VH-VL binders against Large ribosomal subunit protein uL10m (mRpL10). Designs and how they scored, part 15

Target 1, 224 residues: Large ribosomal subunit protein uL10m (mRpL10), of Drosophila melanogaster (Fruit fly) (q9vpl3)
Amino acid sequence: RGKINIQRPKAPHYERARVVAVTQPKYPELPKAKSCFKTRAERTQQQQENPYNEIIAREVRNWLDHSRLVAFFHLSSITADDIFRVRVQLHKQNLHLKSYGSKIIEQAVKNTRYEAIVPLFHSNHCIVFSPDPEKTAALLRIVRRVPQMVLLGGIVEETMLSRNQLVAYAQMPGLHAVQAQLVQTLSQAPGHLIQQLQAHQNSFVQVLDVHAKNQMNEETPKST

## First folded at step 3 (VH-VL)

Design s14 (from a37 with heavy chain T99D; framework fv_anetumab)
Fold by ESMFold2-Fast, scan of step 3:
Structure s14 (fold): chain C 224 residues (1-224), chain A 120 residues (1-120), chain B 111 residues (1-111)
Amino acid sequence: as target 1 above (224 residues)
Amino acid sequence: QVELVQSGAEVKKPGESLKISCKGSGYSFSSYWIGWVRQAPGKGLEWMGIIDPSDSYTRYSPSFQGQVTISADKSISTAYLQWSSLKASDTAMYYCARDLYDSSGHFDYWGQGTLVTVSS
Amino acid sequence: DIALTQPASVSGSPGQSITISCTGTSSDVGSYNLVSWYQQHPGKAPKLMIYEVSKRPSGVSNRFSGSKSGNTASLTISGLQAEDEADYYCSSYAGSNTYWVFGGGTKLTVL
């Protein structure tokens, strides 16, 4: 084979062992059980392209497809003990905190209506999933005590909502029809979503503006 | 040379507490997760749980959640598996193993095993 | 409770090739390319033979190969030797609730 065991890069004696281009071991990146923030310093890996990301992306798509509430958070540095306590509190409310690498998220939402959210995941992030949109109020009460988790926005009943729109949704009484109507009404405010991302790159803002306009145009007002 | 060395065999009575150990050497201990795998006499392998020694984050199999405690002390490169109250059904060989990368579930190096016998 | 399905036993003669199957579901083996195979001799700890469906760790003979089709992973051992006689276990990632599951194990007998 053309591959040779790695030895000193330059051998002074050409009759001895030769060195072919050094290939670093390639491993698939897995979603870390606790990871929303862990750096590569704990374990050095060189990753070019990960074919297994597509398979893991199917798990993310299943969560998106079966969750009526999806909330996106920026995650600052947090200890394992602190994030564990948050996971336990959320789980009691049927809220599931998940973390996936940005590349996996990109593959999961590529060519979907949610592709514009990809820039939200270029920094440390976590996603909370739930089949029950009425749990939005419980979610916000829990994360209020976790300053490391900053709400960016979410998806409720397949409708993209900004942070302020999601907060407004959480404040509605537990009437499903009224909450659904509020979601539809709030999603009609063009450009509101973009205001939360004014500090980001112009291309990022433009992508979200296009997505917000397309999302609003796709929605039909629910029964009054 | 990478090596995982486990503590010696234990003979205990039901209701007693026990803590067994797994010491890693020949590698950066905090850079790899350590898993625990159980094998009852004459039976197959069962995954129990895993720990990241860098921050002591643990993940348990649903079957073993609340039944055991996994911990690690990175200053002495040692992981632990602990029971507060043993049952006869805990009689088994217990293996620790190093996860090949992060939480991959591919265990590349294994300890020699600790036999735990619980009898009255 | 749901372990991956393996045949209880398989046998072959020296120099032959044998295959051991490991059948799961679309939510484990079918969804993830995170299948590993372990060899266990009596009284010894398991040894990793294959990881990520088809990759071999350093020191594992190239007679061992892995593959996957749909919900079934397979371990193939070519050029059977007496020292291959052992129990073989498959394992797969099964999602964030379960994490990993093992197969029931297969006893390989070299005749």
Scores: ipSAE 0.000, ipTM 0.409, lowest interface PAE 18.6, mean pLDDT 75

Design s15 (from a37 with heavy chain L100D; framework fv_anetumab)
Fold by ESMFold2-Fast, scan of step 3:
Formats: structure tokens, sequence, C-alpha cells
Structure s15 (fold): chain C 224 residues (1-224), chain A 120 residues (1-120), chain B 111 residues (1-111)
């Protein structure tokens, strides 16, 4: 008997992220002059990678959909031992460290509200996911011991936060602080987004309901 | 103080199911992972798998994946090792051991062991 | 078989020093400073003696020390005593596909 997983498991996906990080560096780098004229080896790699990349991209989307805290880091050269210890240390705080290739992240967030994060991943990176936004303080305490990880920013309660905003959020106490920070951030939105969403509430709800029904009914997916 | 107490010795026939237990005390059970280690008669130690009681996440040695099931009930600070259908080759001493995965992944406290004998 | 390589037996006289080797690969002992050593008396559970190559838990005699060079870790017992007679197992983290591996064990005889 293999592992039975009714819900997406917390820890298995950090092992997969580790495999992806190892896999990506194994591929040969091509000079920029060759990027528009892909070699035979590069074309073969892309064909082999496509199914795997789609599977991992779906995994990334699932993490984004189920996490109330997402933190983005630049990752400098670090040993496998050191990153493993950081990963398990974070896991004990319900923080899940993942590393995905830039192409996989782009594929995962394409046509989503998170597409704006793609530029953060043009260099070596990693992402920490958690369903608990109160763990931001624990995250920053742990990462302070890891100079190879540099905080770039994050998403808290579906709100994009800069590095400084995320640090400030970590210093605020409890659930009341979460509400205060979100209200503050949301009030800076052009045209007062809350009012716009209320005006279009019925239309958006109808679109989401149709989309949800299409995703859940037996016509989706293709049951061949 | 920290202690892991395992269930008593078992004598079973091939094809029978079995679930043995490991109860932790003297520490925050969900703050440490529990590993299972097998020792066949007269042989060395073999790591089987590990569980995080906080979310019941498991990892198995490649040699034992699909052969056993590891579970935990954090409300009673107990981890379990289970077989759906025992084989004679499952005859061994089974140890549970605690590890702080946040540090070095070593096993700092061990249970006394559960001897499982499978014979016709 | 994924066991780390240890000598089957080692012997020494009281008061002497002995060393037990544990040889792995570049993917386990060579890659990680996560080597631990366990002492097991007949009929008893293993006891942690050394962790992270050279660190000693509280309650373990300072006669026990550990080291590592390349793919080989070593446990050294100085001032050998009768109660040290036991089986000794090394263990190493071996990456995310295997996690931990144990050595085959070494029987220490005190003459």
Amino acid sequence: as target 1 above (224 residues)
Amino acid sequence: QVELVQSGAEVKKPGESLKISCKGSGYSFSSYWIGWVRQAPGKGLEWMGIIDPSDSYTRYSPSFQGQVTISADKSISTAYLQWSSLKASDTAMYYCARTDYDSSGHFDYWGQGTLVTVSS
Amino acid sequence: DIALTQPASVSGSPGQSITISCTGTSSDVGSYNLVSWYQQHPGKAPKLMIYEVSKRPSGVSNRFSGSKSGNTASLTISGLQAEDEADYYCSSYAGSNTYWVFGGGTKLTVL
C-alpha cells in the first residue's frame, strides 16, 4: 500500500520541490545567442519536461490557492544539508519551503492575479507557503539565521506586501493586527476596490458559480 | 522526563493483521517526529519510516513503502505501525524512536521495542 | 542493500582506545554532517552516543568521540571499560529519497 492522501499533504511537496531544484540545474545552459535557435538536445528536454512541468505547475497553483501566507525569497548558493535543515525547521511551524523553476512558476501563475510575481523569479529563488498568516513572525525569526535567503516580499490574506510591509506585519500582535493591516493596505487601492467589488458582486458571483460548476461536474475533466 | 512506551510482544500467524503502538510522554508529542526501526533476529537496524504527529504526514524507506502503514493519534500521544497481512519475514523487533527534524534528524529517545513473531 | 559499511567486530583491552569506522558514499556521509552513533546491549534498545558527527548528548561519557573525513565517519572510545562491550551502529541522513541509512553494526569485545 502506497500513501493515501485525501488532502494535499504538507510535507511531501517539499521533497518534490527539492527534486525540481536539483533537476533544473542539471539541464545545460545555452549562450543567449543560441536561445532563439534551440539545439536538438534542448528541444528534446523541452518535450520531456512539458508533462512534468504541467503537473508541478498544478501543484504550485494548489499551494497558492490554499495558503493565506506566501513569502518570496532570493536564494543564494546553499548546501543541500543547510536547505534541508531550514525546510524541516520551517515545517514544524506549519511553513512549507518550496523551490520551483522560473518556467514552472510562470506557467502556474499565468492568467491569474499572481502573474505580477514572475519578475521575482528570474534568478535563484524559493517560496514559503502557510495556511496561517500569524506564522509570519516565526518565518522571519527562522530566516534571520539563514543569510542565503533574502526576503523579497509576499502575499498575506490575498494582499501583495512588499518586504518592508511584511516585516511590519510580523511585528503586529495577533488576529486584530491582521485585520488592521489588511484594512490599511486595501484602503490604498485605486478607486476603493471594495466599493467596485460590491457594485459587481452579482456578476462576479454568477461567473464564479458557472466556473465552479464546470470544474466540479462530470463534464470536467474529460473522462475518457 | 521523556519516555516512549511500546505495546507488548505479539505472536501472529501469516495473513493476520496487526497494529502495534508507541506512546510518548514527558514532552510535547506533536513537536517531534516518530520513526520506526526494524531489527530482524540477529541482524542490524533498518529504518522503516517516520511520521509527524502534528499533521500525520508520513515518509517511508523505499524498502518499506507499501509494506506497512504508519499513523499517529496526537490526542493520546501515540504512534502506530500497522500490517494488513503479516508474513513470516515480518518476524523482528520493532523500535519507535523520537527525532527533532528541526535539528539533525538523529533519534534521541527510543522505545523498549515490540517483538513480533509470525509463525504458522 | 543500502547499509553503511562497518567492520563486523573490533576488540580491545580495558584502558585502551579503539576506533570503529563507518563508510558511506558522497550522497550520505560525504554530503551531510548528520552522522549519529548508537550503542546497543543484547536485548536492549539502542542508545544515542554521538550525533552530528561529533556532538555528545547529556549523560554520555566524554570517553566517546566522533569524527569524519570524506565518506568515512569514526567513533573512538578511549579508556575502554567492560560496560562498553556492545554492538555499535552508525547512521547518516542520505537525502530526500532515502532519508536515513544504518551501518551493518560492529560488535565491540572488551578482552
Scores: ipSAE 0.006, ipTM 0.439, lowest interface PAE 12.1, mean pLDDT 76

Design s16 (from a37 with heavy chain L100E; framework fv_anetumab)
Fold by ESMFold2-Fast, scan of step 3:
Structure s16 (fold): chain C 224 residues (1-224), chain A 120 residues (1-120), chain B 111 residues (1-111)
Amino acid sequence: as target 1 above (224 residues)
Amino acid sequence: QVELVQSGAEVKKPGESLKISCKGSGYSFSSYWIGWVRQAPGKGLEWMGIIDPSDSYTRYSPSFQGQVTISADKSISTAYLQWSSLKASDTAMYYCARTEYDSSGHFDYWGQGTLVTVSS
Amino acid sequence: DIALTQPASVSGSPGQSITISCTGTSSDVGSYNLVSWYQQHPGKAPKLMIYEVSKRPSGVSNRFSGSKSGNTASLTISGLQAEDEADYYCSSYAGSNTYWVFGGGTKLTVL
């Protein structure tokens, strides 16, 4: 197919991306109004009843509904420059790297067919969205070079797949019928698959937590 | 304010070369793809191709691959559509339009159009 | 390359509602929620009216709405006004092997 096969599918609407960017700013200088401490109760109440949370939750639902490929990753410590380079490479393949708080993910998928994915987001995570499932191979090639991103699983054409199943899917030719057959063959009961994916993520997160704590503890005593 | 401004109408003879332009303003030019859409007299819209100005990566419709060249100069926020040898069948209105990605389902802002007339 | 199927013309009276269909295949309209609608007045450039099946850009009247069922997308215009008289085109993403496809266009006449 040559040039045709390397084409990038459309990203979800710019307006949604802009809303997320505005609500999750990385300001060089913090606004003075937000530098004041608020009580824990005030912060909790504002988060629960904040209309911005509902707007972001609707954005997440929209990304899920408009994407035929959704891949879930555990994200280890990574610099702003490194994640930006990854985002640019993914963007060139119409793969959109997004990060949302676990509480917002839970709110977005509650009472939907996606509710089973909530356990995947208990740790530091990111999600890659694309309207084109044929980009799975390109996604895996890019993230292979990013050790901070660990594939947990994903959704292809509304079917939940484990890491190994996504790797197998990526190796299939770009024929619609062959890909559909593979998805059916590789699929597992959603409950069982989610439990397996969650167990894998918890194991990986525990290793990172132990490593991080050991490094912090060793440096703190030596610095003081 | 986002605006796409296209070059003026052209009258050419078969076999002549032509290059028309589309200048973007009011936004980050390299952050959006520019597409070219053709409309023959009394007919519908046909997508021709698109370009990412950030690296000059292009994609062409199968109907127009090899028949036209799309290019861009991000330093002056301008995209181009070029023919090496015009045919009478190239008579049409040509629009440039902005899209976020090469597979976008939509073009959000359009140029005013460039009418190209090719006759002997 | 392959155009989506639209009726050549539709008509209505002021205040009425009309619907324009756009029929594709399972590889375009049926597979992606990336359907857009454009309005074109004579001698003018197309204007985006609906994107991603049902979303309206800022400045587009809420009289315009979009929907999709299976391989067919629909544009509905309620409370018809004389200014709505124009040609309407649908478009869909058709996958990495085909890119975008456009419908043949529908001429709306407001009587």
Scores: ipSAE 0.006, ipTM 0.428, lowest interface PAE 15.3, mean pLDDT 75

Design s17 (from a37 with heavy chain L100Y; framework fv_anetumab)
Fold by ESMFold2-Fast, scan of step 3:
Structure s17 (fold): chain C 224 residues (1-224), chain A 120 residues (1-120), chain B 111 residues (1-111)
Amino acid sequence: as target 1 above (224 residues)
Amino acid sequence: QVELVQSGAEVKKPGESLKISCKGSGYSFSSYWIGWVRQAPGKGLEWMGIIDPSDSYTRYSPSFQGQVTISADKSISTAYLQWSSLKASDTAMYYCARTYYDSSGHFDYWGQGTLVTVSS
Amino acid sequence: DIALTQPASVSGSPGQSITISCTGTSSDVGSYNLVSWYQQHPGKAPKLMIYEVSKRPSGVSNRFSGSKSGNTASLTISGLQAEDEADYYCSSYAGSNTYWVFGGGTKLTVL
């Protein structure tokens, strides 16, 4: 099948494109500061602000504005190899797994209808974006193989949904638009949705703890 | 050695119920999805549905939604395909196959097939 | 109308190369790099020959190769041998409403 070229090693174009496509974006370089004719108050504020955070926050806002599907996950400890395999599977479905710091998320969503999601990101987290809301079913199936990723909720067609609402949406392939409109009509309190999303997270953690303890009991049976 | 072993051939009358099985061995059963594929006599392959044995989550082809039930028992590494009321048009070879990628997958190992004949 | 289109039959002589096409739409073959090819001998279960358009499972001969252009995927068999005589089926992921679809199958005859 050929020798490996030591001086000019070549990866198949598919393998290289796959690695590049699923690799986490690199932090952009700080642009040169522009401060002509600033007021004293503006200069003081500018010195206290981190320009890098604003650049990344703008990127997050662009993802939110241009994605018709956004899903939020709690992320437990996971190996780089495992998360890479998940990213590859997601990318094949036009699903983009991203991770951002909590302060950047807060800065991105401040003064928007999505400001209520900020508490979800005080713990380890990740977000999946897609321009195609019909990929919700594919997303949920892929992440069900990843116990380290726990679905908290999301946004579909600019409407905040709890985990159970996202699962229901995924199961309505012929009625997506109607379901989104119905959910939008019923959802009137973002704070209530955040409480539901966190309750689902806590409930799932509790179930995992009970399951682990039951598995331990099964390993030492005394019934035979 | 990975193997999927299916139950034996069945001969049934229209209106009867039937449940056929697919037992996995040589791998972690709950780590892979099990799909069912139908092949009518002299015809091509038709995907029917798929199940994740870890939590019994199922998805069906639009053509088979409501016509069959797929289930699994991970404690005995077995998946099932069930009819409440058979029709003559259900006469076919039924294959089970495993896949790692649920929505985007390929079926890497296949059972030997179960022939179901429905006639009066 | 959910069908991947394959020619009903194709034939070749030993040592020849043949190609089997699989034509879908922009919502299946055209949208996803998730095309598989299966070989089925009479009375036997299908065997995976190609997955994800062009990848081969262990144990499958290098004579089998896959490719895709637009809405059409192709299976090419080089150095045709008698044991390659079989039915060949393509399959593609077709989105969350349909999931997977199969082609109608192609009967390969080795002359």
Scores: ipSAE 0.000, ipTM 0.410, lowest interface PAE 16.2, mean pLDDT 75

Design s18 (from a37 with heavy chain L100F; framework fv_anetumab)
Fold by ESMFold2-Fast, scan of step 3:
Structure s18 (fold): chain C 224 residues (1-224), chain A 120 residues (1-120), chain B 111 residues (1-111)
Amino acid sequence: as target 1 above (224 residues)
Amino acid sequence: QVELVQSGAEVKKPGESLKISCKGSGYSFSSYWIGWVRQAPGKGLEWMGIIDPSDSYTRYSPSFQGQVTISADKSISTAYLQWSSLKASDTAMYYCARTFYDSSGHFDYWGQGTLVTVSS
Amino acid sequence: DIALTQPASVSGSPGQSITISCTGTSSDVGSYNLVSWYQQHPGKAPKLMIYEVSKRPSGVSNRFSGSKSGNTASLTISGLQAEDEADYYCSSYAGSNTYWVFGGGTKLTVL
């Protein structure tokens, strides 16, 4: 960042992505059938084209476009009071915890460079957004006390990072420019990174299944 | 550069109190958790608990909850492990080690150990 | 605390490869990719050799590698050297009630 308020070199990439994402619809128009009743398939197609989903998907794309730090978490069962406390702590550091349905995430990242992350969201999840990548250390300090939130990985300065790479970035002291340079040197190929993030998700889902089944057996003992 | 230095060996009698220390240097002390690991003579490693020095938040192993107290003073980059009343079964080597990512992380740097002997 | 199962001892000759197993349950090794291996020479503190199943910290020889299948993690040491003679401990995250568990340890003899 040699000069403050230099927007022209970066504006074309950001502006084009934003315009394309906002102005180009992602769902095809379906041919109408002349019938008094609608088939199950027709009703399913109408549900998939829900305007509510489109609006929320655009909100998610807006968060992705304006956030220089995005962190992905698997989320285990947590009380409303506990998650509220976490949100308050994160908000004080300009970190924004959001939860979206998997279909909305899929619609938001469809036809973008992030489409490959969709498999991470097949189970319970949440995302933390921030415009300030220097807050990564603060994020990890806060989340370290929330065992229900398990870090899967993230995106820093448009670069996808594994859990360990994000931790390494957080440990880096100093100026934003130095941290941004570190991110580029730590980053791995996108295909390999997605496989690593998905493997972590699958492991944690398995843990939750075992834990939930054990908890159900203890709370609801079967008759003998 | 990164170093954890523990206090010297102790010889105590049953019923006595004890506090041992672990001083960190060469890194931001409050940015890492400090864990305590016990090793009884001829036996393996057992983790006891951990502390976040930034606000003294602690987590204990179920086996050691109520048996020891872990504390830290970030102004002097030192963590502590203490007993109110020692037992002969507390005879062991005690290690401190640092970890970055909560209680699910790994211990990357270890102290040299403090030998505690409790005998009549 | 419930310890992970390791063989009490393994042996090999210089230049050979050996593997040390670490068996847990579906609630620890089988569920998390958070397995670490530590090397301990007599009278010294443990040293981290492997973390997160298969990753090496800086300064650890590439002769050391880790893997996991189901409920069993493995440490493999290739090209055995005399200095590798030590006790080896595995550790796994075991959930928010227990946190870490260690294996019982394996004594590696080289000769």
Scores: ipSAE 0.007, ipTM 0.494, lowest interface PAE 8.4, mean pLDDT 77

